# Ledger of designs, part 1: miniprotein binders against Manganese-dependent 2,3-dihydroxybiphenyl 1,2-dioxygenase (bphC)

All scores and structures are predictions.

Target 1, 315 residues: Manganese-dependent 2,3-dihydroxybiphenyl 1,2-dioxygenase (bphC), of Geobacillus genomosp. 3 (q8gr45)
Amino acid sequence: MTAEIAKFGHIALITPNLEKSVWFFRDIVGLEEVDRQGDTIFLRAWGDWEHHTLSLTPGNRARVDHIAWRTKRPEDVETFAEQLKAKGTEVQWIEPGEEKGQGKAIRFRLPNGYPFEIYYDVEKPKAPEGKKSRLKNNVYRPSYGIAPRRIDHVNVWTTNPSEIHQWLKDNMGFKMREYIRLNNGFVAGGWMSVTPLVHDIGVMVDPKGQPNRLHHFAYYLDNVTDILRAADILREHDITIEMGGPGRHGISQAFFLYVKDPGSGHRLELFSGGYLIFDPDWEPIEWQEHELQEGLIWYGPEMKPGGPMDDTTEC
Structure headers, positions and changes below count from the first letter of each chain, unless a header shows other numbers.
F, E and O are the ipSAE of ESMFold2-Fast, ESMFold2 and OpenDDE, as the mean of both directions, binder to target and target to binder. V2 is 0.75 times the mean of E and O plus 0.25 times the DockQ between their complexes.
Where letters were taken out, [cut] stands.
The coordinates of atoms that the task and the answers printed are left out; those that the model quotes come from them. Centres of patches stay.

## First folded at step 10 (miniprotein; from l3 with E61M M75L)

Design l6
Fold by OpenDDE base, fold request of step 14:
Structure l6 (fold): chain B 315 residues (1-315), chain A 105 residues (1-105)
Amino acid sequence: as target 1 above (315 residues)
Amino acid sequence: SPEVRQMLKRIEQLLQRAREMIERGDLDEAIQELLRALREILQALREALERNPEDPEVRSMLYRLLWAIALARMLIKRGDYDEAIQYLMELLREILKALERALES
């Protein structure tokens, strides 16, 4: 049986200012702190099901420790490990509980250096009684902050996105959904998924020529109006909204608001809208250079190449 | 390499010309000069890549330049000439700096 990825699971971040990052993600964004292990704090959105979707660990610099993907089947973890090893990738086994709330997993690096984790076994704890949703198909009740429903996707930048697209396709079964093709050139970016989302992962060219960078990770909110409310909340706390957002991308049709964690500089996208892909024979949508303006910004703030939006963090 | 040195000198000259054009208020000409510079560099990188297809540095630079040109064209198309000029000038400065570092290494 072919091993398969089911979903984007969680992201583990290192921050040089844990207190500030926790303030941002817990108190402002409204993620629930659910557990701790040593100095690591685990968080999730009210509508997440797994033990955590975000972890924050103190360190000397901001970096991504790992980007984690959950398999469809328990045996897929071992199958992926074997396949990766057979192709010459170094695979580290992570024992159950080494990452709190998670079972046996593997960690490895993509050819460009992206740190990935693949797992299946994960705890799905209920919310505490005082925070438990009365709706049984929900975990936590939304109660404070921006309160996104769930983690959604990750966007990473690299020197040669096409190589990473191919690697993700060949090794993890990701499908291209939308991409940018440059004139007489190569693919500059691709949005890929294993789910009905337009993208579980976006991989784009880094304008600074860095091989392994995080541009952003995203949490999903149900309504565009939730993004607008998020903007108000952020401004009430004197947090800068990037680009002067919100806006909407043509690519993925995402309604977006970008903000950096003041503690780490990691970028969070608050995401709503978009579309879902249910067609099994989906043909990837090509965006050409003459279409880039609408692809990048359908409406909202103007793109400013070379601006703060080009900032990334190490991964 | 002699080729890199030559390219460096060419970039410096093009940047200087573009600056002079900007100072004169010849923004269209400045943009054309900057785009020409980028195209020349792009062509050199393509040729280098043809000679060594597996050179990751050349490939990276090629992608960066292609993307930069695309973004610059987008800015120009929307009438944001000042931003386009600033972006292209900064890019060329960065390329120049990168080339200088490569020569010193």
Scores: ipSAE 0.584, ipTM 0.815, lowest interface PAE 1.1, mean pLDDT 91
Fold by OpenDDE base, fold request of step 14:
Structure l6 (fold): chain B 315 residues (1-315), chain A 105 residues (1-105)
Amino acid sequence: as target 1 above (315 residues)
Amino acid sequence: SPEVRQMLKRIEQLLQRAREMIERGDLDEAIQELLRALREILQALREALERNPEDPEVRSMLYRLLWAIALARMLIKRGDYDEAIQYLMELLREILKALERALES
């Protein structure tokens, strides 16, 4: 049986200012701190089910430690390991509990250097008393901060996105959903998924020519109005909203608000208002070069090439 | 390489011409000059790739330039000429620096 990825699981971040990053993600964004291991803090959204969807670890510089994907089946972890090894990828095994709340996993790097983790076994702890939702099909009550429901996707930049698109397709079963094609035929970016989301991962060209960069990771909010509320909360704490405000992408139809963690410089997207893909025979949507403006910004703030939005962090 | 040196010289000349055009208020001409410069660089990179298709540096530069041109065209289309000029000039300066580093190595 072919191994399959079920979902984007979590992202592990290294931050040069743990205290400030924790303040941002826990107290401002309203993620729940659920556990600690050494100096690492584990967080999740109120509507997440797994042990964590974000971890923060102190380090000398901001970087992504790993981007983690959960398989559909327990045996898929081993299958992926075997397949990757057979293709010459170095695979590191992670023992149960080495990452708190997680079972046996593998870590490896894509050809461009992206650090990925694949796992299946994960704890799904209940919320502590006083924070538990009274609704059975909810974990935490959404009680404070921006309070996103769940982790959503990751967006990474590289020198040649087409190679990574092909790699993700061939090795992890990702499907292209939307992409940008320039006049010369070059695919400048692709939004790929294994779920009904438009994208679990976006891979775009890095304008600075860096091979392995994180542009952002995203948490989902149920309503566009929740994003507007988030903007108010951020401004109440004197946090800068990138591009000056929220907007909507044509690509993915995402209503976005971008903000950098002031502790690390890692970019968070607060995301809402996309669409879902249920068709098994989905034909990828091509955005042509002349459609780029509407693809990038359907409405809202203007993107400024060469501006702060081109900032990325190491992964 | 002689080719890199020639490219550097061309970029410098183009930047100078573009600056002169900007100073005269000839923004449309400046944009055209900058775009022409980028196209020339792209052509040189394409030729280099034809000679060595597996050159990762050339390939990377090509993709960066293609994306930059697309973004510049987007800016021009929406009427942001000043921003387009600034972006293109900055890009050309970056290319120049990259080429200079390549010559020093």
Scores: ipSAE 0.608, ipTM 0.820, lowest interface PAE 1.0, mean pLDDT 91
Fold by ESMFold2, look of step 10:
Structure l6 (fold): chain B 315 residues (1-315), chain A 105 residues (1-105)
Amino acid sequence: as target 1 above (315 residues)
Amino acid sequence: SPEVRQMLKRIEQLLQRAREMIERGDLDEAIQELLRALREILQALREALERNPEDPEVRSMLYRLLWAIALARMLIKRGDYDEAIQYLMELLREILKALERALES
């Protein structure tokens, strides 16, 4: 059987202001603190089953330590390692417990430098007694605050997206779902997944020509009205909402709200809506240059090319 | 080096003409002048890639310009002419800075 990636698992972030980042993600966004290991703090959304979907580690500048993908089967981790090494990728093994709550994993860099991790074994701890849901298939009781349900996707920027799209297809089995093709033939961006989501990962051209940048990662909320409530909460704490408010993308049909972590500058997307793909032979949706406005913003606030939404953090 | 110096002069001349058009209120003409400047640079980058197809700096700049021109056209179609001008002017300033660094190599 062919080794398979099952899902986006977690993102590990480095922050120059750990206390502020923890305040933002735990206290404002409402992620649950699950564990600590050394200086690293592990968090998850109230509906996430895995040990963590976000980790925060202090450092001298904002960076992505790794973006982690769970395999379908335990043996797939070793199979991916062998396949990647055979193609010339340097692979670092991570021993069980080196990352708390996680079994053995591999870490490697994509050709442009994105730091990826592949794993299978992961703890699925129950919520603490006072936070445990009476509803059997929820991890935590519903909480106050923003309180997203689960981690959803990552969006990264690079110099030539099509090279990374091809690499993800060839080496990790990602399928293209939607993409932007300009009149001259250049593919400016692609939204890829291994799940029914339109994207587990989006890869776009970096307008500043940088090779390996994080634009955002996303947590999902069940309802559009939850995004509107999140905007009120952010405003109450004088946290800037990027672009001035929520809107809807044409691509993926996501209802979005963007906000930077004040401690690090890493961008969070609060995401709701969208559609699912169950078709096994899905034909990717092409967005042409004359359709860019609708593809990027179906309705809502307009992004300003060259403005603050072009900011990224270092991988 | 001589080719880079000539490109610097062309970019500065085009920026000055665009500023004059903006001051007169000729926004459509200013945008077209800025787009002509970018297309000229784009052609020069394509020619450079014919000589060295895997030059990473030239390829990176090419892809940036292709995307930037598409975004500028999106802004124009949206009717946001002031935003398009701001975006194109900033982009050309960045290219000028990159060309000046190349001259000092």
Scores: ipSAE 0.723, ipTM 0.884, lowest interface PAE 1.3, mean pLDDT 91
Fold by ESMFold2, fold request of step 14:
Structure l6 (fold): chain B 315 residues (1-315), chain A 105 residues (1-105)
Amino acid sequence: as target 1 above (315 residues)
Amino acid sequence: SPEVRQMLKRIEQLLQRAREMIERGDLDEAIQELLRALREILQALREALERNPEDPEVRSMLYRLLWAIALARMLIKRGDYDEAIQYLMELLREILKALERALES
């Protein structure tokens, strides 16, 4: 019996300015604050099923506490724990309720230090009273904030992406969907998933040679025009839109907007469109070096190597 | 180490030559000189990895430089020559800082 990852579940962030980060994610982005535990605040997008998809905890500096993956079956948590231990990975058990709204989990680090969590049991809170819909399977999208539907994916940076791509394939069942291969054979980035998405996780080379940085995590917007509304909201609050505006990726074909949380510097991608993969014999798409510009930015803002996008938070 | 000391000397000389080319307005030549220098540094890093395949400083620098050269070529293809020069010069300065830190240890 092969244990399986079902989805990217949530990301737990540490922020040096909790008040500012909560203002940004709750009031500007429009995530619902669902719960608190100690100094930690739990949030989710209006369409998220799980108790939370984001948590914010105060700390001395911006960090990623963990990136969490939900299993397909409750017994898979134990199976992953045994498989990881058998391969020499140190595994920490998290007791039910230790993270509010969540059952037992395991936490461990990938070889490069990425802090991962694997879990299954999660509370599924009801829509707030004022946001309930007569359509039984719907929750009203908030009339304020950017109001993304759901958490989508995470992109992380490392020194040698191929080592992490292989680790994810061997230990968590991720499939490569699209990747960049340079003229010299070096794989500079890979977009991997266990879902129909092009990526649940992207792993790219770090331009500063650091082993484990978070480039961004992403929330999905139902309509591409919502990205334009997001830009207006950000500008109304004098929040910098990174790269100067929205664009479209070649990889995934999705539309995007990048913004850093002003309280922490963690980068959020607002993400819409793109394609889905349903065929089991899908062949990965290789992007060659001469296609690099179009693979990363089909159109919109220009990539500026060495510029502010190279500054991001550490795991 | 001797390899680090030699590489630091090479980078310092390359930066001086590139500055002189830029001051003369030889921007295309400066870019080619910077790229050639980076390829020579890559070769030295590959040779160092043959001697010690798990040296984390050398591995990190190697992969970073492979990516940086690809990004510089992307800028050149776009026609952004001033940006390519700025990127390459900043990269070499960062490499110098990393090598100086390694020598102080």
Scores: ipSAE 0.664, ipTM 0.866, lowest interface PAE 1.5, mean pLDDT 90

Design l6
Fold by ESMFold2, fold request of step 14:
Structure l6 (fold): chain B 315 residues (1-315), chain A 105 residues (1-105)
Amino acid sequence: as target 1 above (315 residues)
Amino acid sequence: SPEVRQMLKRIEQLLQRAREMIERGDLDEAIQELLRALREILQALREALERNPEDPEVRSMLYRLLWAIALARMLIKRGDYDEAIQYLMELLREILKALERALES
């Protein structure tokens, strides 16, 4: 049996202002605080299956501690560890319970330094008191906050995206779904997945030449109109909506809204709509340089190169 | 190196000419001058990579320039000339600083 990645599982973030970050993710975004371990706070969206999809740990600056990927089978964790070590990757084992709510895992860095984790065993937390659903297979959607359903994807920036695209394909089984090729052949960005999503991960060139940066991670909203409600909530609390409003991507065809966590500067994308890929022989979409604007933003706001949308946080 | 010093002088001259064109309102001409300067730098970076294909600083700068030129063309296509000029001028200034540091090492 071939070891396989099943999905993007969770992202672990370090924040210099834990109180502000918790206020933003728990109270404004409406993620459920499910657990704590030491100074680390664990959160999930109301529809997430796993114990947590976000963790927040205090530190002296904003950083990504790790980006975690769940395997299809429990034994795949050890198989990935063996395969990575055979190719020269240094692998650190994480004991069961060392991260609250999950079993054993491996942590390692990609060639450019991205901090990845691979795991399988997770706890499903109990519904909070008074939030058990009468519908057997569901948890109540919160009546407060933006209330996204689930974690969706991560977008990271690097010096040469093609090297990381190839590494992800060769070592973790990711498939390219959409990519940008410039006139001279340089691949400036790629959107890859192991799921039916257009991307579980996007890897793009960093305009500042940095090797490993987080641009954003995303939570999914059931309805496109939830994006508009999210904008109202953010505006009500005087939180800056990046680029001034929502828009629609050409790549993925999804609707989006970008906002930074005021406590850390980590960027969240609120994401809805788009298409899914079910056919195994689906062919990747190439976006050419003259299509760049439409590929990134079909309509809505326009990002300004060199402006705040170029901001990233370190890995 | 003499080649790097010559490139520094050419880029500074191009920046000064672009500045003068901007003051006169010749925005389209200023953009073309700035893009010409970037393409000359790009050519020099490619030649440097032929001599040392795995130089990480040169490779990083090459990929940054390829992306930046594409973004500048996107701005020009949108009619955002002042933004394209500001973006290109800042990029060229950053490249000048990197080249000056390379001369000192």
Scores: ipSAE 0.626, ipTM 0.844, lowest interface PAE 1.8, mean pLDDT 90
Fold by OpenDDE base, fold request of step 14:
Structure l6 (fold): chain B 315 residues (1-315), chain A 105 residues (1-105)
Amino acid sequence: as target 1 above (315 residues)
Amino acid sequence: SPEVRQMLKRIEQLLQRAREMIERGDLDEAIQELLRALREILQALREALERNPEDPEVRSMLYRLLWAIALARMLIKRGDYDEAIQYLMELLREILKALERALES
């Protein structure tokens, strides 16, 4: 049987200012702190199901420790490990509980250096009684913060996105959903998924020529009005909204609001709307160079190349 | 390499010409000059890749430049000429610095 990825599971971040990062993600964004292990804090959105979707660990510099993907089947973890090893990738086994709430997993690096984790076994704890949703198909009741529903996707930058696209396709079964093709045929960015989402992962060219960078990770909000409310909350706490406000992407059709964690500089995208892909024979949508403006921003704030939006963190 | 030095000199000259055009208010001409410079660099990188297809640095620079040109065209299409000029000038300066570092290594 072919091993398959089911979903984007979680992201583990290293922050040089844990206190401030926790303040941001827990108290401002409204993620639930669900567990701790040593100095690592585990968080999730109220509508997440797994043990965590975000972890924060103190370190000397901001970086991504790993980006984690859950398999469709338990045996897929081993199958992926074998396949990766056979192709010359170094695979590290992570023992059950080494990452709290998670079973046996593997960690490895993509050719460009992206740290990935593949797992299946994960705890799905219920919310404490006082925080439990009255609606039985919710875990936590929505918080009073920004309160996104769930983790959504990750966007990473590299020097050679096409090679990474191909690697993800060949090794992890990701499908290209939308992509940008420049006039010379170079694919500058690709939005890929294993789910009905337009993207579980976006991989784009880094304008600064860095090989392995995190541009952002995203949490999903149910309504566009929730993004507007989030903007108000952020400004009430004197947090800068990148680009000056929310907008809508052409690619994915989703509404966005970008904000950096003031503790780490990691970028969070508050994400809402878009479309879902259910067709098994989906033909990837090509965005041409002359369509770039509409692809990146359908409407909203102006993108300024070379500006703060080009900032990334180590991945 | 003599080739890199020549490229550096060309970039410097192009930057200077572009600055002069900007000072005269000839923004369209300045943009064209900057784009020409980028195209020349792009061509040089393509030629370098033809000679050594496995050079990751050259490939990286090529992709970076292609993306930068696309972004600049986007700005120009929007009518953001000042921003396009600034972006291109900054890019060329960065390229210059990168080339200088390569020569010193």
Scores: ipSAE 0.620, ipTM 0.827, lowest interface PAE 1.0, mean pLDDT 92

